# VHH binders against Formyltetrahydrofolate deformylase 1, mitochondrial (PURU1): the designs that were tried, part 33

Target 1, 298 residues: Formyltetrahydrofolate deformylase 1, mitochondrial (PURU1), of Arabidopsis thaliana (Mouse-ear cress) (q93yq3)
Amino acid sequence: GESLDSSVSPVLIPGVHVFHCQDAVGIVAKLSDCIAAKGGNILGYDVFVPENNNVFYSRSEFIFDPVKWPRSQVDEDFQTIAQRYGALNSVVRVPSIDPKYKIALLLSKQDHCLVEMLHKWQDGKLPVDITCVISNHERASNTHVMRFLERHGIPYHYVSTTKENKREDDILELVKDTDFLVLARYMQILSGNFLKGYGKDVINIHHGLLPSFKGGYPAKQAFDAGVKLIGATSHFVTEELDSGPIIEQMVESVSHRDNLRSFVQKSEDLEKKCLTRAIKSYCELRVLPYGTNKTVVF
Short names: E, the ipSAE of ESMFold2; O, the ipSAE of OpenDDE; V2, 0.75 times the mean of E and O plus 0.25 times the DockQ between their complexes.

## First folded at step 19 (VHH; framework vhh_sonelokimab_d1)

Design L5 (from q5 with R31Y Y32S E54Y G103N S108K D113Q Y114S; at its last look DockQ between E and O 0.01; V2 from the best seeds 0.00; counts 0 for: pae O 15.4 > 2, unsure alone 60.9 < 65, placed apart)
Fold by OpenDDE, look of step 19:
Structure L5 (fold): chain B 298 residues (1-298), chain A 125 residues (1-125)
Amino acid sequence: as target 1 above (298 residues)
Amino acid sequence: DVQLVESGGGLVQPGGSLRLSCAASGFTFDYSGVGWFRQAPGKEREFIGAISSYGGETYYAYSEKGRFTISRDNSKNTLYLQMNSLRPEDTAVYYCAAGLTWNYVPTKDYWMQSWGQGTLVTVSS
């Protein structure tokens, strides 16, 4: 029997758990004990218990020995607690073991968000697997973006769409194996049927501050309104246009010295950052539904 | 209307060669993934190879690599399948297909939007 050299410090790996249930006494204790009982150590714990609402939200970060606490058992143990409290949400992610979220990127002509995402992705700052890029705009093969995609084996699908035919079935087929979708200035409205058919989350970046500046020309609207703040909004896509629960918003100051062009440029910068942050938050289990149209973002 | 018309099928002896053609109308190959499929009696349609709209790269099914060559003539808007060293198991209806604008290889039949009527290739002694 090969003497397992007891001297090798167990490699502890990080995990994240999110929990949502009706509020009850002892939930934190139970969740903490679950981790501790398996030799895990909690590194961070955040809770949200709103006033006048009998709900409990939590997110914990912990480290544990995968030998002592196998990944499947981690799920089972938390699921047991989830069942006890009738949890609406209980999800564990172990980034070092679990597969990265698979995503597809949908965009139109503008590619500033795509470029930013690809850079962040390459740098390991966006922990996703990009399965494909879908666009209703054709791009030349010799562009930097296209070369990048080719180099990394990320297919680019040009899907010609019209007002009459959005080719949603084709898109659905392309994205069927993804975990969630990202609309990076896709500028097309996804139908309710599509959303239902897809059945998973869709994250959009809107190039304005919602709900104030909806539609396709938020920069112009903002400019005409004489606002002193502009922004970008990342939100979940619902059947109602630009009305889904908000995940992230970023803002920047503008002045009378700004023109429409500068509004647009500033907006683009905000969009890139906002979308990337939203995706990261989502992947890190920081985003939970709250009420009918809100989010908890830890 | 997009039309694909295959030609060149027929009877060939084992070890023989055959070149199939697909004349396309109603669209251009420049931005479309195009490829060849075949369907043997009682079998599912299978991918043979395709030309990507991205760079014109060709890809082949593993089983067919080296025996089959796909090419296209954009000036004629025609796709070709050169088949060498034919075997009885190559007996099938061969289909030309055009799919979604794909910068990679459409290896799945469900990616293809337009199909020809097919041309029968029979490999028999």
Scores: ipSAE 0.000, ipTM 0.202, lowest interface PAE 15.4, mean pLDDT 88
Fold by ESMFold2, look of step 19:
Structure L5 (fold): chain B 298 residues (1-298), chain A 125 residues (1-125)
Amino acid sequence: as target 1 above (298 residues)
Amino acid sequence: DVQLVESGGGLVQPGGSLRLSCAASGFTFDYSGVGWFRQAPGKEREFIGAISSYGGETYYAYSEKGRFTISRDNSKNTLYLQMNSLRPEDTAVYYCAAGLTWNYVPTKDYWMQSWGQGTLVTVSS
């Protein structure tokens, strides 16, 4: 009888826990013992304790049996530890159970970042639900991107804008049921009123190495200046242009062998990779606020 | 949707006290970090303090730690700010805010999930 049931192997699933509190002796031991006591196995553990202040950051990756350690019990167990240490932040995600973050993608004319994100999303390498794509540029229905969006049931919203009306209220309505917003080369500056009304994170891609190229130092200017390194920066959007906390930066060498076209192509390749990695890091709970305008990126 | 509504602002004399309230709805308040910000005319919005969900741990801007007390009542989904020994420079619109994650403590305005509309506090004779 019951021996047939006892031959079933457990299905182990991944979990991630992020912890931020005042520094104290024994935090790692307590958190790791919590996981081990439930039969979980830690696959990775990152810790950061800044010099000259009294804070502790950690991120753990583990696998566990959800039959032996139910999702709600995982929350309760980590909450108990969080309360003991007065945690500033304690978050658990279990990707196979928890809803994916819902995002909207905003862009203008250039779609290299959108295309990359759609391909990574299709391949299962970008852990989001894409609720819609919004652009201030209309696109022909027979383009690859528009066919892709239609095949996957992702709405495309053309929101025509003028200098006098950026249509921010319309955009707010379209994105109200999202967890964060991604500017995938959206070339309009979002107002402070938009940011207040949205009330959630907005992640941007900038075509340069901030802070050195604030205010749109376009690729042609860098090319004409004869730079030997180009970059891309993904950062949080604030009211101050291109000044929000940086999530990811990437750099590439360029040389005299690059004409303007190849220079621009290298820049675009950096942008799409940089943004994609920033979004993945955010969704995997690797990005935490730090100091006045910095991040911890585990 | 998420709603945060401040109340309790008004006119008070220097040295006086006020208690502000922020009623929250549309999210899991008891699992969210929440905080207070203020904005004086012509100034940037500034952080006052925040309170975590799990231990009730409070975090204050250095300049305000001794005069202001933040508390929360999870059973009423309400955040409070008790302000004592008020000074004319405390005149501002006071906002409450909640973070983007259920456990996030919102110490910076760009980490905000939602904002209240504000309540005016005027400190003058």
Scores: ipSAE 0.000, ipTM 0.218, lowest interface PAE 14.6, mean pLDDT 82
ESMFold2 (binder alone), look of step 19: mean pLDDT 75; pTM 0.781

Design L6 (at its last look DockQ between E and O 0.09; V2 from the best seeds 0.00; counts 0 for: pae E 12.4 > 2, placed apart)
Fold by ESMFold2, look of step 19:
Structure L6 (fold): chain B 298 residues (1-298), chain A 126 residues (1-126)
Amino acid sequence: as target 1 above (298 residues)
Amino acid sequence: DVQLVESGGGLVQPGGSLRLSCAASGFTFDSYGVGWFRQAPGKEREFIGAISSEGGETYYARSEKGRFTISRDNSKNTLYLQMNSLRPEDTAVYYCAAGLTWGYRVPTSDYWMQYWGQGTLVTVSS
């Protein structure tokens, strides 16, 4: 066929830009002008300037025509501004063009977080590629979760561990082609050597409201303490157990009518939702480092 | 104002040595982990090494461990990188950075570095 219409409506796609620099006059104006000069339109803009440290954080969401503003030019244009302001961080993502983050999921016996993540992933609500699932527990191939993994071509790796050998070199090899790791109730402590060898972010889900009730069995600790509020915490993993920067927390009310079983049941529901929200926020560039052990979560 | 200013870059022959300095101001330097990164043209920024806020723990990228030494002098608010046995592939812009310390350890990901310098060029060629 021949072209019938000389006007073509642009196909507009979303982009996200995060910016982190020392605070100065005119940052938002310059970033906004960069987008507008290329015909882009800002749909959302979030800014945080803390009282001390004189630091500027921002996250913008915009739509643009990738024919008029090619993906590589988007990077170059924002990098030019980053250099002008001495930016501490400047990152662009364009979800419809850029490769999804690749993740591996680590778990032990309990699979409630894995199941939720797989369902959200299948429904298109979790913007990742899952390269594999790793567990220190073997699972029968005829279970529903294992059939799901096989149907979708997601490898399941059983890595038998002991207190004396956590098999961390084997795990490092399995996850070398990932952007970050997700501990979906992985009950083994990752060593400092593992964290240095991996060299990328690791996101965990903790069964409880950190910093309270650190370690294993937080529901028992909360039940024995007589709390009226329980929850789950998703955080970055560091060498210090359960002490890394928090990404997301969720809560549920409890009362004297709850027993240990109901504490656990409520916590499991919170854990799966908390973890999936934390991962989504991370992948959407909403999670930025702040202070010594804090985050900005836009 | 927070500043990290690198110095000591320049042209060096292969096999030579160079010491980079990073002067820090405008923040409590001894409360932060600090490190070095580099970026060759057309490549991603890569981690070289980092040192804890107290100076007791150093961490190096596996490829750099034997040739590069990181140190800090908290009394001068200065971070150093001693580079030995330089090769042409070490040609890059070198950046110092300061960031979140998860307890006494330093982050090794540039995602967690809160303050960055503007860089100093190191060229290794005959």
Scores: ipSAE 0.000, ipTM 0.288, lowest interface PAE 12.4, mean pLDDT 83
Fold by OpenDDE, look of step 19:
Structure L6 (fold): chain B 298 residues (1-298), chain A 126 residues (1-126)
Amino acid sequence: as target 1 above (298 residues)
Amino acid sequence: DVQLVESGGGLVQPGGSLRLSCAASGFTFDSYGVGWFRQAPGKEREFIGAISSEGGETYYARSEKGRFTISRDNSKNTLYLQMNSLRPEDTAVYYCAAGLTWGYRVPTSDYWMQYWGQGTLVTVSS
C-alpha cells in the first residue's frame, strides 16, 4: 500500500508590508530577502523614489507560511530592517490574522455615506470593525439605518452639540479605543485639542473638489463658477479646515444642462464611493505621508 | 531661536540610574516627535528612543529596550530619558532631537530630526 504521503501543502497566507525611509542602495534586496529567507513569496512590489527627495517608499504583497514565519517574528524581522535604514514607517498587516481596524463614524443629518459604508461593510468590502456611530442629530429607532445598527450591535450615540459646546470630551471618550475616525459629513470642525487628544488619524469626506471648493456649500460654489467637473475629496483632517493631505478624489463631468440639484446628487454619489475607497486604501496600507501635505497612495 | 538644552548628565557608577532632561524653546514642542541619541568617543551617533508628539507612542532601539524609558511633558516643553542599570558602554554624549513627522509617528533616524541639542555627557565608571 503506497503510503499516500498526503503532503498537506502548507496553507500560505497573505501579508502586506509598507516601508518608508531615506533612500539607499539595496533596500529592495533586503526587504525581499527578508521574505524569501522565511519561505515567503512576493506577489507584488511597488516602489516610489522621488527624483528630488532622498526618500524611499515601498509596498509589498506576499504570501507566507505562518508556521515557518510566526506573526510576531514577521514584525521583528521587518523591524530589524527598519532600524537599519532608520525607517520612518514600517508596518505589516496580515489580514487573516490581524484584527480589523476599529473605527467610529461621525456624521450629521445626511446619511448617504453612512448607508453606503454599512452596505459595503456588510458585504465584506470594507474591512473594518465599526465600534459606533456618533451624530449630532437624533434618529428615529424605526429607520432602516437604526435597525441595521441595532441588529449588528453597533451603538448609535446622539451627542447634542452647539456652537458653544461641541462636546468634544464626550466624543473623545466614545472613540478612545478606535484606530482611526471617519467623518462622513459630520459638518463640524474638530478642534486642534480634540485632534491632539485623540492622537490618531481622522479621515474626512468633503463634498467638493479640494482645494478649490472649501466650506459647507461646494456644490453651489461649483455651480456658480460654471465648472465642467465636480468632485469629492477624502483627506486627512488637520487643524486647518479642509486642508489636510488628500487620500482620494473622484470627479464627474457636468454641463450647462445640470442644475444645482443634479450637482448635489452627483456629488453625493461621488462622496460615497470616494470615502469607501479611501478607507479601503488606508486599511490596505496603501496610504503613506509624502512631504508635509501630500500622500503616496499605492 | 530654537533651542534644545540637555541636562542631568554626569558621573554615575555601574548599575546606577540617571535621568536626563531636555528643555525645548523657540518652537511648537507638542507638534514634534522628540527623541534621544548618543555618541560615544570614536563611534557613530546612535538612536536610543523617541516619543510621539502626543506621547502616546514610544520607540526604542532594540539594544536599549527595558533599561531606558522616554517620556515627555508638553506643558513644560520637556523631554526626559530615564536610564537604569547603566553600564560603562553607556558612556557617551547624549543628545535630544526634535523632528516633524506625519501624524503621530516618530522617526528612528537622525536623518529626520530637524533640531538638535548640544548634548550632555554621561560617564559610567567605577
Scores: ipSAE 0.018, ipTM 0.396, lowest interface PAE 6.1, mean pLDDT 90
ESMFold2 (binder alone), look of step 19: mean pLDDT 78; pTM 0.815

## First folded at step 20 (VHH; framework vhh_7yz9_2)

Design M1 (from p2 with V102Y; at its last look DockQ between E and O 0.02; V2 from the best seeds 0.00; counts 0 for: pae E 17.0 > 2, unsure alone 59.4 < 65, placed apart)
Fold by OpenDDE, look of step 20:
Structure M1 (fold): chain B 298 residues (1-298), chain A 123 residues (1-123)
Amino acid sequence: as target 1 above (298 residues)
Amino acid sequence: QWQLVESGGGLVQAGGSLRLSCTASGFTFSSYAMGWYRQTAGNEREWVAFITSGGRTTYADSVKGRFTISRDNAKNTVYLQMNSLKPEDTAVYYCAARTYTYYSGSEWETDYWGQGTPVTVSS
């Protein structure tokens, strides 16, 4: 009886690790060895070592056997290395095992970004759990968006806001269980107190190229200025309006044949893509702080 | 007419437990988010716990891990299980319904309140 040694090839699963520390010799070797020692295979490795700063950034993609390298041990092993180098960041994500990031979407009247996000989300191209949608604009229940939300069990919170009362406390109550927030054309300024109270990252889409076109009418500003490029900017929200570290920017050419309407339309198209990409990058651990006002995006 | 009636308040010793109930009538209970608030004399009403129509819960930091909010839609009732009570938890507790529906963008600003139930925690 030939013992069919059915060598069931171990199911390998993907992981991602990001690392940020002071630059030192041997970091890459150590991180690579950590993965290899556990039978993992590195699929991709990206490093950033700036010339004028003594800092080290890395992002690795690898596959590994979760039986040989349990998820908890993965964290422990990388944490040991993090401690050795005094790392500022060391984070592992295993998408097939780890819970998806929980997010809330905040928006106002414009819903083009929301619709795009929901579509991408449904298609599995946006790896998040949407806990709720919050808006200062009331929507009829018989809209495509509202029906979609209903079908998927995503609550829609209408929160009426005024200049005097932004209802930030109510919003905080709704978003306490989220990992980060997304402002999809919310068009309201979040206070420093809100940001501090929330204590987690907030990603915004700005419908212009920052820092050049701040405010509520960037398309008009761009049009009046006679620019040949317009764009959208996704950035982290800070207390200072439209000034947070930039995550993603997208641009499109315009000409003298374009009118304000076409500027707006092009901007909307860019916004949808820009925001979706920014969120994806964030969830894939591609975004790290660089200095006070910049990001490393792998 | 919207009505919220709280019950279950009373005197309890520190470390003890109490369960508050709030029964709703006059509206579609299952569609609304419900919450508990508390107020002491001379102070503003503070938020304690919140439960959405979908059952998601949030808690104030001061009660997190000790209090549990739940709801029974069949009974139109929201509950607040209070464990490990402290003297600082002494207050009048109010049940509130916000005009939020699970599937619609109803106004979050509109709150309906009960008359409140007093909770006293003795040291």
Scores: ipSAE 0.000, ipTM 0.208, lowest interface PAE 16.0, mean pLDDT 89
Fold by ESMFold2, look of step 20:
Structure M1 (fold): chain B 298 residues (1-298), chain A 123 residues (1-123)
Amino acid sequence: as target 1 above (298 residues)
Amino acid sequence: QWQLVESGGGLVQAGGSLRLSCTASGFTFSSYAMGWYRQTAGNEREWVAFITSGGRTTYADSVKGRFTISRDNAKNTVYLQMNSLKPEDTAVYYCAARTYTYYSGSEWETDYWGQGTPVTVSS
């Protein structure tokens, strides 16, 4: 190509860099200088250094001119710094250039999370490409959600399952070309074999505040018990039920003025918002592993 | 400079036992989940066992009750104790490290693999 002349206004695009290494003096200065030396401007910078670990986490948001700092050079420049510090992780994402994350959605009977994610996706508020929807429940083709999926060319796969035959090999084939998997109220427990065979992250939504509300606590049971606080938790899936690292939690107060209908509505609203925010945070590189079962969420 | 080095493979009679080791360097071992995989010539790698950084374990159906995965974070080592070995367990065994919160795509976020240790189980 040719050099861009000075009469053309630069088009600045956002970039995100996450960095995880052994803690040392000067990391932020070096990372900041890398961006500034290429004419980039930092809009935000988050740092976390745990008290009991000798590790450093950061996430920077910056804008830059992709003509002056080409996408591949961005990778190379940050890789040089990563090698200098022996970094455990160094990742760049440039949302306007890089492909969106590809996801598949798994659900059972309840579709409130699916519907919310589809609407946010349609509105450009969820930065993913939805490759398919998989459910162990058959749905009539004339329902609003099924017509939405058809209109947008998103396949719906009915995979009839039982506790004795979860059909995990069939599901693995359907999701093989995805970046991560989302459980939007999928009521079958995924086996360790499934998790290993998939080999990528799986994100779930749970009704309640983990860990104290593990398993199921049906809305009617919580309502009858007179709870004053309800919640939702989105977390990574591991083999131990509802015990994986937490990404997002949301809470809402309830009172004697709530009937069962309003109670259920508040619960469903929490679940759909919580899952959607967790997925967005994951795609924006805000979620980093921390210790055995924790996360840093910038 | 991440490294995973497997050892402990060899030739063993059916019904025998082996203990595989995998030593790690260049990363914070205690922060990573570890797994064992195996591969026969011309085939895809097959998952065998997995252990979280917190010590929770999972096994493939073909090895449940016969194999045990464990880790020693002080020695940066993951083990696979293989008992009651069968000829179908013959493979090259690899260890790997992985995370649950990063999308794979760069070597800094990708599961790390060892070079493998051959295991042959004869009748």
Scores: ipSAE 0.000, ipTM 0.133, lowest interface PAE 17.0, mean pLDDT 83
ESMFold2 (binder alone), look of step 20: mean pLDDT 78; pTM 0.794

Design M2 (from h05 with V102Y; at its last look DockQ between E and O 0.01; V2 from the best seeds 0.00; counts 0 for: pae O 12.3 > 2, unsure alone 64.6 < 65, placed apart)
Fold by ESMFold2, look of step 20:
Structure M2 (fold): chain B 298 residues (1-298), chain A 123 residues (1-123)
Amino acid sequence: as target 1 above (298 residues)
Amino acid sequence: QWQLVESGGGLVQAGGSLRLSCTASGFTFSSYAMGWYRQTAGNEREWVAFITSGGRTTYADSVKGRFTISRDNAKNTVYLQMNSLKPEDTAVYYCAARTYTYYSGSKWETDYWGQGTPVTVSS
């Protein structure tokens, strides 16, 4: 559809395009013209050209009329430009048309990240579908979180684990229909075989500022050591523990005036916010691979 | 184990031709996109050419019209025909297979590399 009916006002919808290729002259002009030629309006445009890498990264946000520029034509038009530049990555998302990402949430005993994510999800602030919650800890059915899950039809799977059997094949079956996995304080280490079998992204929350404090530096230990700065890191999971590409980090000062309870509360608040922001950024196509173990976060 | 073995490099005069081959084993070759990269001393690897599993090809501007990438799925081999060679084409050439982890709605690109085959173009 080229022209709109005078009795019908156009409904403009948002789109996002991410582009990654070898750096060349004219990329931004060509990408911008693609959107403008179809009557789209760019609301934001971010570019990164790293030093000494000869690569180009961009993320554009735009609005467009899906009658004038149909969803499949958007893909075709950007793929034409991708072909011209030999692009390594060209991805379009149109949130109002494209299916939401499906996720599963894994946790152990502590539920502060789960509770925050459920609240944000209920409020429409996390653009995901939650397929299930998996834990190696059983929870009483009369708790608020369990009633929340039941009310929204979200299954809770108790997977009793031992050190000899982490039941990773059972978990793989439960999460096979997900787009990515979220470790919301899951305290079991996922094996390389699990990661290969899952074959999709796994996002974790770590207490601490990686690469420092790897391997679980418990809040009590940090408190007793008298640290003055605490943090949280959300990162992709790889076979090397706590070493995957970082998505988001947050930090807060602490002092001798924090007792253990206030120290723990600050730590939990950082973890909630850090994980939630990382997931939102991921779903909005803001997180791009950079180098071997880095990210661009637009 | 994934293996990529390049061959066909060597010394050639400017204006000459070479055909590089890369034979793959240990994975389902026909399911993966393949590429050629090159690296000169003291520089990062530079992308040269790319061929999808479906046969779509793309080239760096510096080699368009001179280089041709192709694949033979029956032989698990990708080729780079290099014509009208220039001294600037002197490099170690690497074959790569792209593998992915899903990431932001797209596969996360991960390359597996061969050991490289040196190409020297003299005037």
Scores: ipSAE 0.000, ipTM 0.168, lowest interface PAE 11.3, mean pLDDT 83
Fold by OpenDDE, look of step 20:
Structure M2 (fold): chain B 298 residues (1-298), chain A 123 residues (1-123)
Amino acid sequence: as target 1 above (298 residues)
Amino acid sequence: QWQLVESGGGLVQAGGSLRLSCTASGFTFSSYAMGWYRQTAGNEREWVAFITSGGRTTYADSVKGRFTISRDNAKNTVYLQMNSLKPEDTAVYYCAARTYTYYSGSKWETDYWGQGTPVTVSS
């Protein structure tokens, strides 16, 4: 009787680890050993060590057996290393078992980014849980977007805002259980108090190339300037308008044959893609703070 | 306060079935992945099953085909249906919630566990 040793190959699941600390010898070795010691396999490893700054960044992708390396131990093991090196950041994500990031989407009248995000979300290409959509614009219930939201149980909150009252406290209450916020053409300035009160990351899409084209009419500015490249910028929101660390930028060529309408259209297309990519990168732990106003994007 | 309360543990014969329940309170249950661990005396806690907020399930190899994890968001409860139980399944079973904590501006992922429910499978 041939004992069919059905060596059921252990089901390996993917994990991601990001690390940020002061530069030191042996960090990569230690992190790699941590994974290897538990039977994990590294699929990818990226390191950033700037020449003039004593900092170390890394992002690793690996597969591991959750039976051999329980999820809680994964965190503990990396945390031990983090403590050893005084890491500023050490985060692990295991997409197959970890909860998706919870987000709220804030927008105004323009919904091209929202629609794109919802499509990507539905297709599984945007790994987030959308908790709600908040807008200072009322939308009819019989719209494609509203029906979509209703079908998926995503509440739409109309929050009427004025120049005098941006109802930030109400918004804070609505978003208190989110991991980060996405401003998809919200076109309202969030106060420092709001940002402080929320205390988590806010990602914005700007419909121009920052820092060159700030404000509400970047397409027109670009058109008037006669540029040959236009773009969109996704960045972290800070107290200073349109000045937060940049996460993603996308560009497209324009010419003298383009008019303002085509500039706007091209910009909208870039915005959709740029924001979606930025969110995905963020969720995949590809984005880390670098200094006071920059990012490392792996 | 985050609370997980396990129930359903007990003594069962080999080949038998048991259904564990874990009721969650103090957080938005539907937003978090839930899971089960088990631990025997002197050993490390091992992962058994997880279910994401979206309902995706993952199982340890040792329990695949025998155990089923499910959740009822309306009841804030996660279940572990254990079929074809074996003596080696004897352990204290812990319910787990994957949560995020924020310290000093950094986000950390941590698991919260219940107090556990003992499962004994007799040969």
Scores: ipSAE 0.000, ipTM 0.179, lowest interface PAE 12.3, mean pLDDT 90
ESMFold2 (binder alone), look of step 20: mean pLDDT 79; pTM 0.788

